# Designs tried in a protein design chat: miniprotein binders against BTB/POZ domain-containing protein 19 (BTBD19). Part 23

Target 1, 291 residues: BTB/POZ domain-containing protein 19 (BTBD19), of Homo sapiens (Human) (c9jj37)
Amino acid sequence: MEPLGLVVHGKAEPFSAALRSLVNNPRYSDVCFVVGQERQEVFAHRCLLACRCNFFQRLLGTEPGPGVPSPVVLSTVPTEAFLAVLEFLYTNSVKLYRHSVLEVLTAAVEYGLEELRELCLQFVVKVLDVDLVCEALQVAVTFGLGQLQERCVAFIEAHSQEALRTRGFLELSAAALLPLLRSDKLCVDEAELVRAARSWARVGAAVLERPVAEVAAPVVKELRLALLAPAELSALEEQNRQEPLIPVEQIVEAWKCHALRRGDEARGAPCRRRRGTLPREHHRFLDLSFK
Key: E = the ipSAE of ESMFold2; O = the ipSAE of OpenDDE; V2 = 0.75 times the mean of E and O plus 0.25 times the DockQ between their complexes.

## First folded at step 29 (miniprotein)

Design T1K (from P2T with S1K; at its last look DockQ between E and O 0.81; V2 from the best seeds 0.74)
Fold by ESMFold2, look of step 29:
Structure T1K (fold): chain B 291 residues (1-291), chain A 81 residues (1-81)
Amino acid sequence: as target 1 above (291 residues)
Amino acid sequence: KTIVFIRIWAWKHSPERIIAWAWEMAREYAEEGYEIWIRIYGGSPDMLREILEALKELLEKAGLKVEVEIKDGTIYIEARE
């Protein structure tokens, strides 16, 4: 008969506070990180990192090398975000802020910290606003975070005019822009969306050092040109001659839709209105499911 | 062994600039005895292949043992002596 034992607990807050005091503390430190573009030194403790995080277990190895250890370099993570990761690893808790949560989320994904990732996701959703949403969408698409992606798209659908004017929108990757352009729920007229796409492609062209048309190619088919009036299509053709954005074949198909004067199943998504689509006379000939 | 972890957002740079920056950092730290870990996120499949082939060639020419993988739109490179 083996004695019955009971698990008893000391106070959690003093225990956590003691461990928090070791975050970025040289006392007993056996590893130094150089983080971010500023190359800030951050002191840490190998045993806490390795036992809490498989990424750091691999990165640090089992034992330090001989002599004075060289710092581990983490080239782009901001110091504030890295300190938040350390706080979580040391204390199983962390204070999150709107200005840094996306960087903490990125680090959590990169370091394989599933619980921190979920905590960051919950916080991002809570603090989501027009100025954060496009960057959050980019993070979601980059790392395949489907729930966050859906929440960002829904937010943008509800705040379309404002969101499309942000710098975050202009800096989206093509992969992140596609879910937005596919949405029937955008509260923006197609003429304005074409202008937004051109602005986006211009920024991308400068960044990628590629022609505007090449940057736009992955996304441009999602523009629903059949919704534009004939005068708007003519203006688009003139703009396209000066600065190509949309393949001429796509513009031809929009003209063909006008000439056929039919709202049939074969026109599908290119003829389907969005919530923000302003009425035009020829829309009476499009798919009646928009009525 | 000490590690340099390099992260690059592919949609923010031309392939030529990504190759140049990653190579410059990798060469400098490899000469100091670092193992090089590179992750390049978010490029098109054709862009990622172009970048991977160029970097692998440069790193191997420099005498490094290179392990590479493309997974879920991300290039993973680990290079050591």
Scores: ipSAE 0.763, ipTM 0.924, lowest interface PAE 1.0, mean pLDDT 89
Fold by OpenDDE base, look of step 29:
Structure T1K (fold): chain B 291 residues (1-291), chain A 81 residues (1-81)
Amino acid sequence: as target 1 above (291 residues)
Amino acid sequence: KTIVFIRIWAWKHSPERIIAWAWEMAREYAEEGYEIWIRIYGGSPDMLREILEALKELLEKAGLKVEVEIKDGTIYIEARE
């Protein structure tokens, strides 16, 4: 009779606390990371990293060379986020903070840490605010985190005026801005949205070293210019002559909507109201079929 | 093996700046005998292809063996001697 072994469990807390004491501890460490722009040295243990994460298994390989462990340089990873990753790898727990959770989430995605990714996603949704939401949306779009993307868009729909005035909004990629501009539930008027898009494009133009119109080209088609009054459209044309933002053809199509007293969504002139669209006289003629 | 891992956000810079910066960093570490891992996140598929092709060419001209992949909107580059 093979001796019937009984599995018994010790307390988890003392076990995790002991392993936590090894995080960034040079004692028994056999690998050093140089992390972030400040080139901070972070000490770790190859066996713990390799058994918990395939990325680190590949990165560290099997053979510690006989000499001083060659530093692994993580030049663009924030040290705080990396330490949070180590805490999770060593203890299966992590203290998350609002100011760093997106960097921890990014690292979790980057290193293939699915459980940590899920924990970060749950935390982001709980702590989501106007200052975080655009950065969270950017991360969600970048990594294809569909549920987070939906939550961010819904949050911005509810807090549109404030969200569009954040630095995070100005730093969005075109790909991240597109879901917002497609939303019928934005609580802003189209004139305000055009101003926000212009500000976004100006920042992008400076950063990307490209003309404002070129930066705006992927997203301007989602602006519903037919919702603007004739006077607002004329003012936009004048501004557009001085600083090109929107293709002339799109402005012409908005004028056609006024002349024909109908929207032509099929021709690329969306005329559906947004939740925040301010009423104008000509809107009564726009077949605003609420789909 | 000493490895450098470089993460780049593609939407924060022009393709030209990304290529230049990634190459400058890669070159410095390659000269020191590092294996180079580059991940570039975000950007359009066309932009990512442009960046990948340019970086691959530069790294190969430097005499490195280069492995490249585009997966799920991310560039993966591993370069070594």
Scores: ipSAE 0.661, ipTM 0.885, lowest interface PAE 0.7, mean pLDDT 90
ESMFold2 (binder alone), look of step 29: mean pLDDT 81; pTM 0.787

Design T21F (from P2T with W21F; at its last read DockQ between E and O 0.86; V2 from the best seeds 0.78)
Fold by OpenDDE base, fold request of step 30:
Structure T21F (fold): chain B 291 residues (1-291), chain A 81 residues (1-81)
Amino acid sequence: as target 1 above (291 residues)
Amino acid sequence: STIVFIRIWAWKHSPERIIAFAWEMAREYAEEGYEIWIRIYGGSPDMLREILEALKELLEKAGLKVEVEIKDGTIYIEARE
C-alpha cells in the first residue's frame, strides 16, 4: 500500500505577494502589452497568463520567435482595468474600486474570467449608487448579466428622479433604456419621463449623427402618453412639431384614449400607471391596474 | 504574429464612425504584420450586421483572411494575413 500522502499548505500571503511583485515587472517578462489610448507598456509573463486564462492562451499563442517580440496591443482597454486583471491572474486577488469596477467587469467578461466576473458583480452591487447605476445597467444589458440588470432596474425604480438626471442615463443605449421605460415601478411622472427621453434622444442624436426621432423610435413606444392630461398632450404636440421625437400616430392614439374614455390595452397604448404617476382627472376612466 | 485587440462600444458612435475607426486601426496594424482582433459590443442587430459586412469587406479587400461571428449581440472579428 503506497503511503497516503498528505497535502500541506504554505502561507497564502507570502505566495501571493511574491507573484504580485511580477505584475508589470519586466524582470523575467516574456511579453509586453501596449494598453489603452495612452499606449502604456505593461510587462507580463506568458506562462502565468496562459495557464489562468484561455483568452490569453489564444492571444499569446505559441512561444515567441527568436526576434524582438512585438508587443501585444490592447488599443481600447483601460490600463487600470488591465492591471487589475493581471493582479487577479497572478495573485487570485484584486483591489476593486468604484470608479473602475465596470471596466474590470468588462475585461473579465471579455477574457472569460468567470471568478473575476463574479467578484466584480458582487462589488458593483455593494457600491451601487445613483451615479454608477446607469453605467452598470448598460454593462448588464450589453453582456446579458441578468441579475445585475435586475438590481440596477430595482435601484433606479427606488431612485428614479435622481437616476434620470445623471450623465449615465443620457449615455444609455436604447436596449438599456427599454427595461426602464417598461417598468411600472418607476417613481417618476410620465411627463418627466418624456422629458428625460427627449434629453436622452438629443444626446444620442449628436453621438449617433441621426435625427432625434430616429434615435428615439425604439423606445418612445414605451412612453405612456395616455397618462398625460389634455393640456400636457397639446403641449407635447406643439413641442413635437418643433422637435420631432414621438410619432404623430402615437400622440393620436393618446387622444383616442381621452375621447373613448377607455384604455385600449389591445392597441398598444398602456394606460397603466407607474408608481410615480401623478394623478390626473382622466385617470379615473382608465382601467389602471396597479401592479 | 502579434495581435492587436480592438474593443468598441457600438452605441457610443455611428456605424460609419465605428467602421472608419476600426478599419483605420486595423489597417495600420495589419501593415505592421499584426493579426487583428475586433470585438464590438452592443448595438441593434441591424447595425451590427451593417458594421460587420462593411468591416469584412474592407479587411478582405486588404488581403486578409477574415473570420467573423455575431454572437449574443457581439461582433467577433479575427483577421490575419
Scores: ipSAE 0.748, ipTM 0.920, lowest interface PAE 0.5, mean pLDDT 92
Fold by ESMFold2, fold request of step 30:
Structure T21F (fold): chain B 291 residues (1-291), chain A 81 residues (1-81)
Amino acid sequence: as target 1 above (291 residues)
Amino acid sequence: STIVFIRIWAWKHSPERIIAFAWEMAREYAEEGYEIWIRIYGGSPDMLREILEALKELLEKAGLKVEVEIKDGTIYIEARE
């Protein structure tokens, strides 16, 4: 008669602590990484990396190279984020911090660590605030993380004035800025949004070494100039001559809306109010609405 | 051969600086016998195409066997002896 077998378990914490002690520990180490801009050495163990992560299985191969092994170079991952990845791979557990979680999330995506990615996403959502949200949005757009993107956009819509003044906003890519400029739910007036876009483009111009107008080109059509009063459009034209931002034809189309006293149903969103749009007298002559 | 993994955020630099930086790093490590893995995230399709074609040409002139791909707004380059 065949006996009934039982699965029994030792205590998890001492087992995890023992494995955690090997993180960045040269004892029994058979691979060294050089990570980040500071080129810091991190010692690791091939068997743990390869069995837990297909990316590392491919990166390390099955055997060390001939002769004295050279360190694997990971050029930009910060040491703290890489150590967090190792902690997770070694112990199936990791302590996450607000200051580094976006870099850990990035590494999780790059290395194909699906569970770590989800744990980081849950943590980011819990610690999301005005000062983190734009950087989180950038990560979400960069890696196609739709749920995080939706949460970041909703957060910015609810905290628009504050979020648009952050360094993270100024450092957004054009691709990350577009979902914000397309939103009818922003709690910011269009005159203010034009100023925010100009500030964003100035920072981008310095970083990309390109004219402001070129940096702004992918996003400027999302500015809803028909919502501006005639005096505001005139001031914008003057500013545009001094520092080009918006193509002249876009300003001309806004003037046409004023002159014809008609909404532009064919142009759709460029005439549509946002949640934060302040009223102007001419709005009664434009077919302006939002849902 | 050992790997160097180079990550670049395309929206943080001009295409010219991305090409120069990636090439300088790749050349240095290729001379030491490294296999080169490059991922360049973000950027417009035209920008990515420009960067990819320039880097592929430079790496091939250095005698490397180069595999390239653009997928979901990301350039993937692997270059080995």
Scores: ipSAE 0.775, ipTM 0.929, lowest interface PAE 1.0, mean pLDDT 89
ESMFold2, look of step 29: ipSAE 0.755; ipTM 0.926
ESMFold2 (binder alone), look of step 29: mean pLDDT 86; pTM 0.845
OpenDDE base, look of step 29: ipSAE 0.670; ipTM 0.885
ESMFold2, fold request of step 30: ipSAE 0.743, 0.762; ipTM 0.920, 0.926
ESMFold2 (binder alone), fold request of step 30: mean pLDDT 86, 86, 86; pTM 0.840, 0.845, 0.850
OpenDDE base, fold request of step 30: ipSAE 0.737, 0.738; ipTM 0.919, 0.918
ESMFold2, last read: ipSAE 0.774, 0.763, 0.770; ipTM 0.929, 0.927, 0.926
ESMFold2 (binder alone), last read: mean pLDDT 86, 86, 86; pTM 0.845, 0.845, 0.848
OpenDDE base, last read: ipSAE 0.741, 0.732, 0.727; ipTM 0.921, 0.917, 0.915

Design T32R (from P2T with E32R; at its last read DockQ between E and O 0.88; V2 from the best seeds 0.78)
Fold by OpenDDE base, fold request of step 30:
Structure T32R (fold): chain B 291 residues (1-291), chain A 81 residues (1-81)
Amino acid sequence: as target 1 above (291 residues)
Amino acid sequence: STIVFIRIWAWKHSPERIIAWAWEMAREYAERGYEIWIRIYGGSPDMLREILEALKELLEKAGLKVEVEIKDGTIYIEARE
C-alpha cells in the first residue's frame, strides 16, 4: 500500500506576513536593487524572485560570485511600483492604489507577471475616472490590452468633454488617440474635437521637437471636417494658415462635401455624426446614419 | 554580470533624445561592467527602427555584443561585453 499522504494547510495569513517582513529587508538579502530616478536601494532575496518570475530568473542569473554584489539597476522603474511587485512576489498579495496602479500594471506586463497583471486590470477598471482614463488608455494601447482599451474608450465616450480637458489626454500618443477619434460615440462636437486635437498636437510638438502639423498628421484624418459649418471651415482655414495643423487638401475635401451636398463616402471623409455632434443646417444632406 | 534595466516610453521624447539618453545611460553602466537591458515601448514602426538601428550601432561600436528584437511595438535590447 503506498503511504496515503494528506495535504494539510497552515494558516495563510501568518505565512504571508512572515514573507512580507522580508520585503525590502536587508536581513538574509542577497541582492540589492537601485530603483528609480531617486536611486533608492531595495533589498531582495534572489531565490524568491527567481522562483516566482522568469524575468528575475534571467535578470539575476546564476549564483553571485564572491564579493559584494553590484546592485541591479532599475533606472526608470518607480520605487513604489517595484515594492508592490515585490510584495506580490513574496506574499501573493498586494495593496493597489489608484495613483500607482498603472505603474504596477506596467511592471507586471514588463516582468511577465500574468496574475498580477490581471489583478491590476481588474483594479484599474474599478477605479477608472476622468483623470486616470487617458493614462490607462495609453497603457492599454501600448501593451495591447484590448479589454482595458475598450473600457477606456467607452469611459471616454461617456465623459468626453471632461476627458478631453485632462492632462492625460494631452499626453496620449497618436496611437492611443486614434481609437478615440474613430469613435462615433464621442459626446463632443467636431469643432471641439478639432480644438482638442490642436491642443494635443501643440503639446506633442513641444515634446517631440517637431512641427504641430507633423505631430498631428497621423490623427487629423480622423477629424470629420465635413461636419463643420461653412463659417467654421473658413475660420479653421484662417487658423490653419497661421498655425498649420490640418492638410489643406483635407479642408478642401470638406468644402467639396458642402458644394456637392453629397457625403461621398467613397472619397474617404467620414460624414457620420458623432453622438455629441451639434446639428448644423447642411447635415440634412449628409448621410448621417449611425451605423 | 550585474544588469541595468532601462525602460523608455518612446512617445514622450524625440527619437534623437531617446537615442542620446539611452546611449548615455548604457555607456555609463557598460564602462562599469554592467550588462545593458533596454526596453522601449510605443512609437511608430519607423521610429522604433530608427532608434533600434542607432542604438545597436552605438553599442556595437562600444565593443558590446548586442541582441535586439522588435516585438509587438516594443524594442528589446540586451548588450554585454
Scores: ipSAE 0.743, ipTM 0.913, lowest interface PAE 0.5, mean pLDDT 91
Fold by ESMFold2, look of step 29:
Structure T32R (fold): chain B 291 residues (1-291), chain A 81 residues (1-81)
Amino acid sequence: as target 1 above (291 residues)
Amino acid sequence: STIVFIRIWAWKHSPERIIAWAWEMAREYAERGYEIWIRIYGGSPDMLREILEALKELLEKAGLKVEVEIKDGTIYIEARE
């Protein structure tokens, strides 16, 4: 009732090598992609893409009409990252590099390649450093990658002063910056954090073609101005007159904390210290509460 | 069916530039018979709504059949003749 068949396996490396030889190989290719800003041509094989990836199955659809098929255009994916995706689809393996892994991860998310996404996430965490972490955080926030987001935030909390001075920090979206500014574990003093936020907003203002204050509006409430000493608040007021960053109402609330000698979380400017907050005389009353 | 897949990071450009660039690229490829797939990531909800409304209007004015969605902070647009 059952002639028992046995599944046997050939050697994986020669099989993988043969398929790898087809990556970007015009031999037997039946689809061409034009990828990236450089519009580089990449040759591929429809059967491999469609059977391994539902995104490509949808994208490639039925056979093209008569004549030379028009290339599929993928407007911004870098060629190196796209070739890595093809290598994975063809061979079920891929060599990942620190310089390109975030773009491969992005492509894996966009194309619905769940296993490649997980492999890229593991690699990003392994190679994470101060120069990569903000870009990785941005990718995590953009695509809702909670585990990566938590690891990036923790890394930045441990290397705060270095991370806040990177180009990656300056290029963060407001949504990606918010988890950092909300953190009690950030190892930076609030005076320095205000300066970092201003630098961030200046870059955003140039990019978005908007005033600095408008760029900063989604995040400025997270700056804990009550932690600043009176001389620092006075300096901030002068800087704010020259280049508005923080609504005057928020600065007024910080002055009220000094005048009333009491912290109050209900006033919209948190009085809670961060790990990196340097001590100031007035800090001794910020934790007061009443019943 | 030939596709152009356009990806835009919303925090890297003004809404006006996003709309202009996406429209220009979509118009060029639609004239060549391409189906247009657009994904725009990472903007504020108000920004994304502004961009979506403008692009949908432009694409429909050009005679395209447009399907749109905003999901999890991302605009998805598919347009074809």
Scores: ipSAE 0.777, ipTM 0.926, lowest interface PAE 0.9, mean pLDDT 89
ESMFold2 (binder alone), look of step 29: mean pLDDT 86; pTM 0.855
OpenDDE base, look of step 29: ipSAE 0.656; ipTM 0.884
ESMFold2, fold request of step 30: ipSAE 0.758, 0.775, 0.751; ipTM 0.922, 0.929, 0.921
ESMFold2 (binder alone), fold request of step 30: mean pLDDT 87, 87, 87; pTM 0.858, 0.860, 0.859
OpenDDE base, fold request of step 30: ipSAE 0.731, 0.731; ipTM 0.911, 0.910
ESMFold2, last read: ipSAE 0.744, 0.767, 0.752; ipTM 0.921, 0.925, 0.922
ESMFold2 (binder alone), last read: mean pLDDT 87, 87, 87; pTM 0.857, 0.856, 0.859
OpenDDE base, last read: ipSAE 0.730, 0.734, 0.721; ipTM 0.912, 0.912, 0.907

Design T47Q (from P2T with M47Q L59F; at its last look DockQ between E and O 0.82; V2 from the best seeds 0.74)
Fold by OpenDDE base, look of step 29:
Structure T47Q (fold): chain B 291 residues (1-291), chain A 81 residues (1-81)
Amino acid sequence: as target 1 above (291 residues)
Amino acid sequence: STIVFIRIWAWKHSPERIIAWAWEMAREYAEEGYEIWIRIYGGSPDQLREILEALKELFEKAGLKVEVEIKDGTIYIEARE
């Protein structure tokens, strides 16, 4: 008869606390990371990393070579985020902060840490505000985090004017901006949205070293120019002559909507009002086209 | 082998700058005997393909063994001597 073993459990807290003491501790460390732009040295333990994370198992291999282990360089990872990852790997717990959670989330995705990713996602949603939401949206779109993307879009819909004025908005990729511009629930007028898109495209043009119109090309189709009054559309044309942003063909389609007194969604001219669309005289004809 | 891991956000730079920066950084570390791991996130499929093809060619011309993949909108590159 195999001896009947009884599984007994110690206290988890003292166990985790002991392992936490090894985070960034050179004692018994057999690997050093050079982390971030500041090239901060971070000490770790190969066995703990390898047993908890397949990424580190591959990165560190099986045998430390003879001598001082050559440092692994993580050149673009913030040190704070990496220390949070280590805390989680060592203790199965982590202290998350609003200012660093997106970097921790990024690292969790990058290293294939599914549980940490889920914890970060829950935390981001909990602490989501106007200053964080655009950066969170960018991360969500970049890594295909659908639920986070939906939550970010919904948040921006509720806080549209404030969100569009953030630095985070100006730093969005075209792919991240598209879900916003497609929303019927944005609480901004289309004239303001065009101005925001122009500001976004100007920043992108400087960063990408490309013309404003080229940077805007992927997203400008989602601008609903038919919602603009004739005077606003004329002003947009003049501005567009001085600084090209929107293809002339798209402006022409907006004029056709005015002339025909109908929306032509079938031709790629969206005429649906947004939640924040200010009423204009010609909008009465646009509503009739959806009946 | 010593490894350098490089993360690049593709929307923050032009494809040309990404290629140049990734290559310069990789070259420096390769000369020091590092294995190079690069991940590039957040580009359009066309941009990612352009970047991948250019980097692959540069690494191959330098005599490095290169493994490349595009998966889920991310470029994965591993290069070594």
Scores: ipSAE 0.681, ipTM 0.890, lowest interface PAE 0.6, mean pLDDT 91
Fold by ESMFold2, look of step 29:
Structure T47Q (fold): chain B 291 residues (1-291), chain A 81 residues (1-81)
Amino acid sequence: as target 1 above (291 residues)
Amino acid sequence: STIVFIRIWAWKHSPERIIAWAWEMAREYAEEGYEIWIRIYGGSPDQLREILEALKELFEKAGLKVEVEIKDGTIYIEARE
């Protein structure tokens, strides 16, 4: 005799609301977190965290120790982002905001919350703007989020002048800057891009407490110096004497392209124009290749 | 078995500053019996090796059992008594 039945469902919203009421609620709480730079206390429930998240399952262990347990410390995640993660874990839903979504995304990646990560990615793409895109690119590069990286690069290609002048651009890691400098689609002339790279390297030098040239070394080969006119290369050499940025060898390669009136397939990118490259007389000769 | 989870963005600070900050935070919590989980994201491979080696030495001299690795530009450190 095989029992037959149907799965029936109650209303989802009251169920979700009941669980949401437990977010940061000391009632029935068996774990306390100290979160962020403010060291804000956040109360939580081990069963909900552990059943929904393997990271918390590992972090919390199987049972509380004897006595009053010490708080778990999460030193840098902002409280707002952590509460969003809890809301998602408790209710399978969360309200996302532009001002916090990158921190929620970061937490989702760190805690291994694949669905929350995907929801945050979709939201970031929808709310991208000039002032967010470089920070989003940094997150994408840091965590290997290829789809987000492609969308950020495409956005910056379409808004190049504005994006390169943001504080977010100046604060990019070298690894995050590289995809931009490799792009043929940037709407920025190479002379301006060299200036943007110098500004970026100066900020990095102050932050990393390293010489400008050392900070710039990982990225400067992506600057296409052959696109600069001879007078611009000469000015660059003078600037380089005052504040070294670009190795002399790279400047020599650009002069070599001018002297030979040809590109070099082995060097490829140094002679290739970008969408924003302003015309110069010598550019007519850079289309030639040497195999 | 209580955990302190420390996250650091390597491109935002010098290696010397990262080492000092991570050590100071971790030492305080280790004295209270915490297990210490550190993730340091980004940075050049040479800088990350410098940071990892310095922190490993400091934690081991403090008597902690340390597991370390570098993967995909990220340092992972877990230190416990």
Scores: ipSAE 0.753, ipTM 0.919, lowest interface PAE 0.9, mean pLDDT 89
ESMFold2 (binder alone), look of step 29: mean pLDDT 79; pTM 0.760

